# VH-VL binders against q20498r280to473, part 2

Target 1, 194 residues: q20498r280to473
Amino acid sequence: LELTDLYMRTGKKVPVIVEKCCASIEDQGIVTGIYRQCGIQSNIQRLRAKFDSGAEPDLHEFGQRDIYSVSSLLKQYFRQLPNPLFTYQAYPKLIEAFEKEDSLSEKVESLRFSLETMPEAHYRTAKFLMEHLTRLCKSKSLTDMTSKNLAIVWSPNLFRPPPTLNGADTHLLSGLNVHTAICDFFIENSESLF

## First folded at step 1 (VH-VL)

Design t8 (framework fv_tafolecimab)
Fold by ESMFold2-Fast, scan of step 1:
Parts: structure tokens; C-alpha cells; sequence
Structure t8 (fold): chain C 194 residues (1-194), chain A 125 residues (1-125), chain B 106 residues (1-106)
């Protein structure tokens, strides 16, 4: 389901799959290459199948055996959202705010304003995820995952250019480099932005 | 027709463990669409949620009671049970079990749609 | 935790009158608010879920409204069996209940 639809049905601002996976990774995922390394494919498929079938998997035991499958599932969840985490609607505003402002304080203020235009479910889930990634950066000496490394891995799952009437306007709206740059900025400045 | 029925001792001594069982009839406890909850009500007071359990064994507890509460399921008997340790007079209440609709993706309980009749537990020496 | 405040604590009314009960949340619960009726010696009975949806078998005289932090349960014309205590309950966080409103015969 789209995040807003899920929120309207449940009253819950952040999906529990997001809360549970992030908690599992903070508990058991301080390991080399977290989010960069893929989990065992069959484990990811089994975990996904359990979720899809209505069973609630035990993430503590599963994470103990293959934490990379938990992190892989979480990235897949965000990648498959019908409306991306940062939304098609807010996308051009976020890119413009990031590229336009020169000073740190002006960039933070402009981006904060744009983030606040997002639906509540998207805003709260984005806040939750970015704060989670900021906490993981404190363990970069153990994980070998800097904010830039996390941004490289995460940005393709969080940003998609909106489709246009012509079927493609992506040439003008950005590429992988700017998605990575804005994601890195969000991880480094999550406390100020949310 | 789904029915829930609480059972267990009506009297518990201070410092001991309160143990109650809820028997589900007319439906299966092994359902992905529902959590199963315990709620209590001290005489003359309001309702307090104690905790909930999914048929897989996953539990959520009221933070105020978490250190004293254990909820478990026995799918072979179609039952779930409450244990509340180190009881005091403040734990005297009518204890209810209830069914809670669950959205798998959110993982959260909503409202209690089917209730047991309740059982009074008095904590007294 | 989300605190629910119900008002008034007691409503003294006669059969045939309209009852209006309020529930206010300390923070937004969107539309995730339920209402229960409890008669002396009985378990609570679900009346309304998702702020305004009547549960199966609940008479049309019961209606719920509101969103965010302000919610209302209305009984359009009280029947003798409607004199009871009413509780609201939310699930934007772990479940919490209001303190209840007692509807009693005048």
C-alpha cells in the first residue's frame, strides 16, 4: 500500500516493518558493509514470503542468522513503494532547494520547508529512516559505512523522478549523483531538517 | 459464533503471580488477522490495556506493566494466558480477554471487537 | 503515551433526550478512535470504530464523528437500555482509554 493509505487505515505514522527492521539492524547490524552487502537470496525470499502470507516473522532470530537479509528487505520495501518516500510531488521542490542555496543554514531552511509539504506519513517515515541512518554513521569505524556510502546505497530506493506527459523528463530533473548528494546531506543534517 | 472465556483463581495472595487463561471457541486463534489482548478494570475505575499477543508468539506490553507481565499462546488448546508477577492490592480488578483486528503491514492493534465476560481477581491475604 | 480526556464525567438525562459525549486526545490520533458501552456487571461492547463506523448490530441512533484530537459520540434519542458508561479508545500508539462518561437517568 502507499504510505498515506496505510496511515489512513491504521493511524500509525511509521509502518511497523520499518520500525522493526531498523530496530533489528541497530541491535544486530553493526557489521561490515551493512546495507551494502546483500543477504542470502533464499533468506530474503523466505522473509518476504512470510510477510506476504500474513505471518509475522521473528526478526530477532532471523537477524541473528542473516542480518543482511533484514537490511536487504528494508531497502526493497522502500524501492517498491508506489509513491517514493520523498514523493513524486515534493521531488522537484527538494532538488531545487538543495541546488539553489549556497549557505548551510539557508539550504537547511529551504529543504525543511519543502519536506514539510509532504504528507504526514511520508514526513514521519522519512524522519525515522534518516535518524536511523544518522545513528548508524556513529559506528562507521566498525561498519565501513560512512554517510556517503549509506547515501550511495540508499538514494536509488528513495528518489524517483516523476513521470511526465512525454514519458521522460529525467534528463532535466537530475541523475544518480544529485540523489546521492541530497541523501548524504539528509543523513548528515537529519537533526536540523526534521 | 466466536466466544472468549476467562478462567483462573479469583483470589491471589500479595507478592504471588496472577495466572489467567482465555479459551477461544467458534474460531481459530491461529489467524493472521487478529491479535489477542488482556484488559483490566479495577472496581469503580476505567479500562487499562495490559498487552496483546499474535498466534506466532509476538507480544506487545503496556510499558507501565512490562516488567511484571508475560502473555503466552497455546495453539493446540486454542488458548492464550496472562501471568502478572509480584501482585499487590492495586492489581485487584476484573480481567478481560478480547480479540483485536490486526493489519499485517502496520503490525498494530486497533480496537477490541469481541470480549470475554471478565473474571474478578482479588488480591488479598 | 496518548492521553484521552472524556467530558462530562456524568450526564443526567431522561429517555428520549439527545446525549452528546466528548473525547479529546493529547495528540492527533487521525480517525483511529473507538467507542465502547459498558453496563454494570458486563464486559464493554464495541459501538463505533474508525471514529464514525457503527459496529455490527449497533442501532442507528448511535453515531460518531470527529478527527485529529476532537471526537464526539451522539445518541440521538436515549432508550432505557442506553443508560450506561461510555469509553473512548485510541490506537495511534499502544492502546489507551478515556476515563469514561456515565449516562444516568435523571
Amino acid sequence: as target 1 above (194 residues)
Amino acid sequence: QLQLQESGPGLVKPSETLSLTCTVSGGSISSGDYYWSWIRQPPGKGLEWIGSIYYSGSTYYNPSLKSRVTISVDTSKNQFSLKLSSVTAADTAVYYCARVPYDFWSGYEYYMDVWGQGTLVTVSS
Amino acid sequence: EIVLTQSPATLSLSPGERATLSCRASQSVSSYLAWYQQKPGQAPRLLIYDASNRATGIPARFSGSGSGTDFTLTISSLEPEDFAVYYCQQHSDWPTFGGGTKVEIK
Scores: ipSAE 0.000, ipTM 0.444, lowest interface PAE 15.4, mean pLDDT 84

## First folded at step 4 (VH-VL)

Design n7 (framework fv_tafolecimab)
Fold by ESMFold2-Fast, scan of step 4:
Structure n7 (fold): chain C 194 residues (1-194), chain A 122 residues (1-122), chain B 106 residues (1-106)
Amino acid sequence: as target 1 above (194 residues)
Amino acid sequence: QLQLQESGPGLVKPSETLSLTCTVSGGSISSYDYYWSWIRQPPGKGLEWIGSIYYSGSTYYNPSLKSRVTISVDTSKNQFSLKLSSVTAADTAVYYCARLPEYDFGSYFDYWGQGTLVTVSS
Amino acid sequence: EIVLTQSPATLSLSPGERATLSCRASQSVSSYLAWYQQKPGQAPRLLIYDASNRATGIPARFSGSGSGTDFTLTISSLEPEDFAVYYCQQYDNWPTFGGGTKVEIK
């Protein structure tokens, strides 16, 4: 399901899979290369099937044995959303706000207004994920994952342009990774943006 | 119509850095559906995956090679490159670039370059 | 790392015969297993992915089966062009390949 449909069915603004994976990673994921190291696909699919069936597997014990599968599961979950976390609808406004504003304060204000146009489930889940990544950055000396490193691994899972938006394709092809830059900015400024 | 082509020096001296580039044509490297990979095959031996890169710069490296490997991407040229440092005779191999569908996580290699032989010799 | 063991190392057959190639994983890889064909001087060509799905353009005589630790590639009736080395590859974790099975003319 996409995030809004799931919210309407469950009454939960943040999906259980997101909440449980983030909690497990904050508890057991302060390890080298978190989110960069790959997990085990059969473990990921097994866990995914349990969450999809409405079960709530205990990720505390599982995370002690295989935290990389938990982090891979979370990235896969976001990558496979029918409407990306930051939505096709908000995408052009987010790119424009990020590229046009010159000052940090004006960029934050413009991005905040764009983020607030997102559906409730998308906004709340984005807030939850970005704050999780901001907390994880505090352990960068142990994980070797800076906000830039987290943005490099996370941005492809969070941003997709609408199929007919040529401007985004031009920026990607020019060697400018605008998705990574925006994601890095969101991680660094999550408290001001959400 | 998708074509991958390896290029770079065929001879590298021991202790130096091996550098190869893969040029992608007939398709965009800036795709949400694919990683781009390097695989090698020493003469008379099997295949060994070296690493993969996404257009964003996200990489996965073979743990056995991780300390020596850097893969980079240049989306403006539709290319990605391999650097393997501190080479020895054991690094003599045919090096292939290949496409990896990455819709779920990791996967198989559906299109391959023709391969380029790199010999490590003084 | 997950180790893949292919057997036999060499299979000597005549055109028209059935070839059965085995790949065994050191631990379960579910169905995350692919098969490749490699001819001398050429790059590997994808034949089968997800244990049993034929890649685009691959003839129906090629079939894959198995799950968990035991996998089989079957060529129902060998054509002259099928004499090659075959590799299995798992992608349950970072990719690893088997040692290969050479299918040669008897």
Scores: ipSAE 0.025, ipTM 0.654, lowest interface PAE 7.3, mean pLDDT 87

Design v30 (framework fv_relatlimab)
Fold by ESMFold2-Fast, scan of step 4:
Structure v30 (fold): chain C 194 residues (1-194), chain A 120 residues (1-120), chain B 107 residues (1-107)
Amino acid sequence: as target 1 above (194 residues)
Amino acid sequence: QVQLQQWGAGLLKPSETLSLTCAVYGGSFSGYYWNWIRQPPGKGLEWIGEIDHSGSTNSNPSLKSRVTLSLDTSKNQFSLKLRSVTAADTAVYYCARTSDIVATEYFDYWGQGTLVTVSS
Amino acid sequence: EIVLTQSPATLSLSPGERATLSCRASQSVSSYLAWYQQKPGQAPRLLIYDASNRATGIPARFSGSGSGTDFTLTISSLEPEDFAVYYCQQYYDWPLTFGQGTNLEIK
């Protein structure tokens, strides 16, 4: 289910799966390679099925057993959104604003403006996730996960170019590694952008 | 103290539908998966499927096309229907409970079992 | 599906002896393995969960060990009531599967 449709159904701007996974990881996920280390596929599928059915599994108890499956579940959830977290609609504006040769303050202002055009559910969920990742970066000495490392593992789950008739355009965008760079920027500047 | 008590038809002819019911006493229906497991005479155990309080089901792929699981929360009961039975479905059928937490699906409480015989 | 193979199929011992029962998985099930005891005419009884944790009320002579693909149930000193069929069960993946059983019989 798309984020806006889920918001309309539940009245919650941030999905319960996102809130519960982030809380579990902040409590129990200060461990080496968080988000880089893969979880157990069957555990991820089972947890996902429970959330999809409207159940709210106890991730505090489960996180004590297997936090890597919790972090993998969260990445999978974002990867499988029908409209990516940063939306197909906002994608061209975000990439343009980021690639433009500007000062830090000008770049922040342009990106903030573009982010604010996103549907409320996407904006609030992006704010929630980016702030979560910013907090995890404070523990990089324990996790071995810098903002750049988090951006490398997270960016493929958050950004997809909109479908186009010209395959050369999508190839060029992929070749620029822009998704990792913009994600890293968002993690480092989440307090200024959201 | 949690107790599971089950009942249903013990004798069936090939092609008929097996129907079994399990009643839960002394415990909450919520927070758990309620399961059916069978055991052919002199053989091992086979998991049939599970249902939770919300009616969400999951079943063994080998039986999925023939299995229907249901629950009646007002009576604290859950039921199994297995259609198009054959002699291979002759077994003792058990209801049993697992936690609904992922990777904790071990069976802590079991019903007494019901012998189902399929013969012409 | 994950296949669990138990060995031996039948184990003949006397009271007071140590019993060692094996369960081997066709792929890693981490520590998500349980052991059950079944006596004739009765439902199975949970003995061990998470490979090594004793269920409530289970005597200390029962212990479980192992992880991944190789698991062991040990009964340190057999009592007469311990002669029964024992099953292992994995909950790493769906469908949930059981081993074929080990019959522990009196010599």
Scores: ipSAE 0.011, ipTM 0.537, lowest interface PAE 9.1, mean pLDDT 87

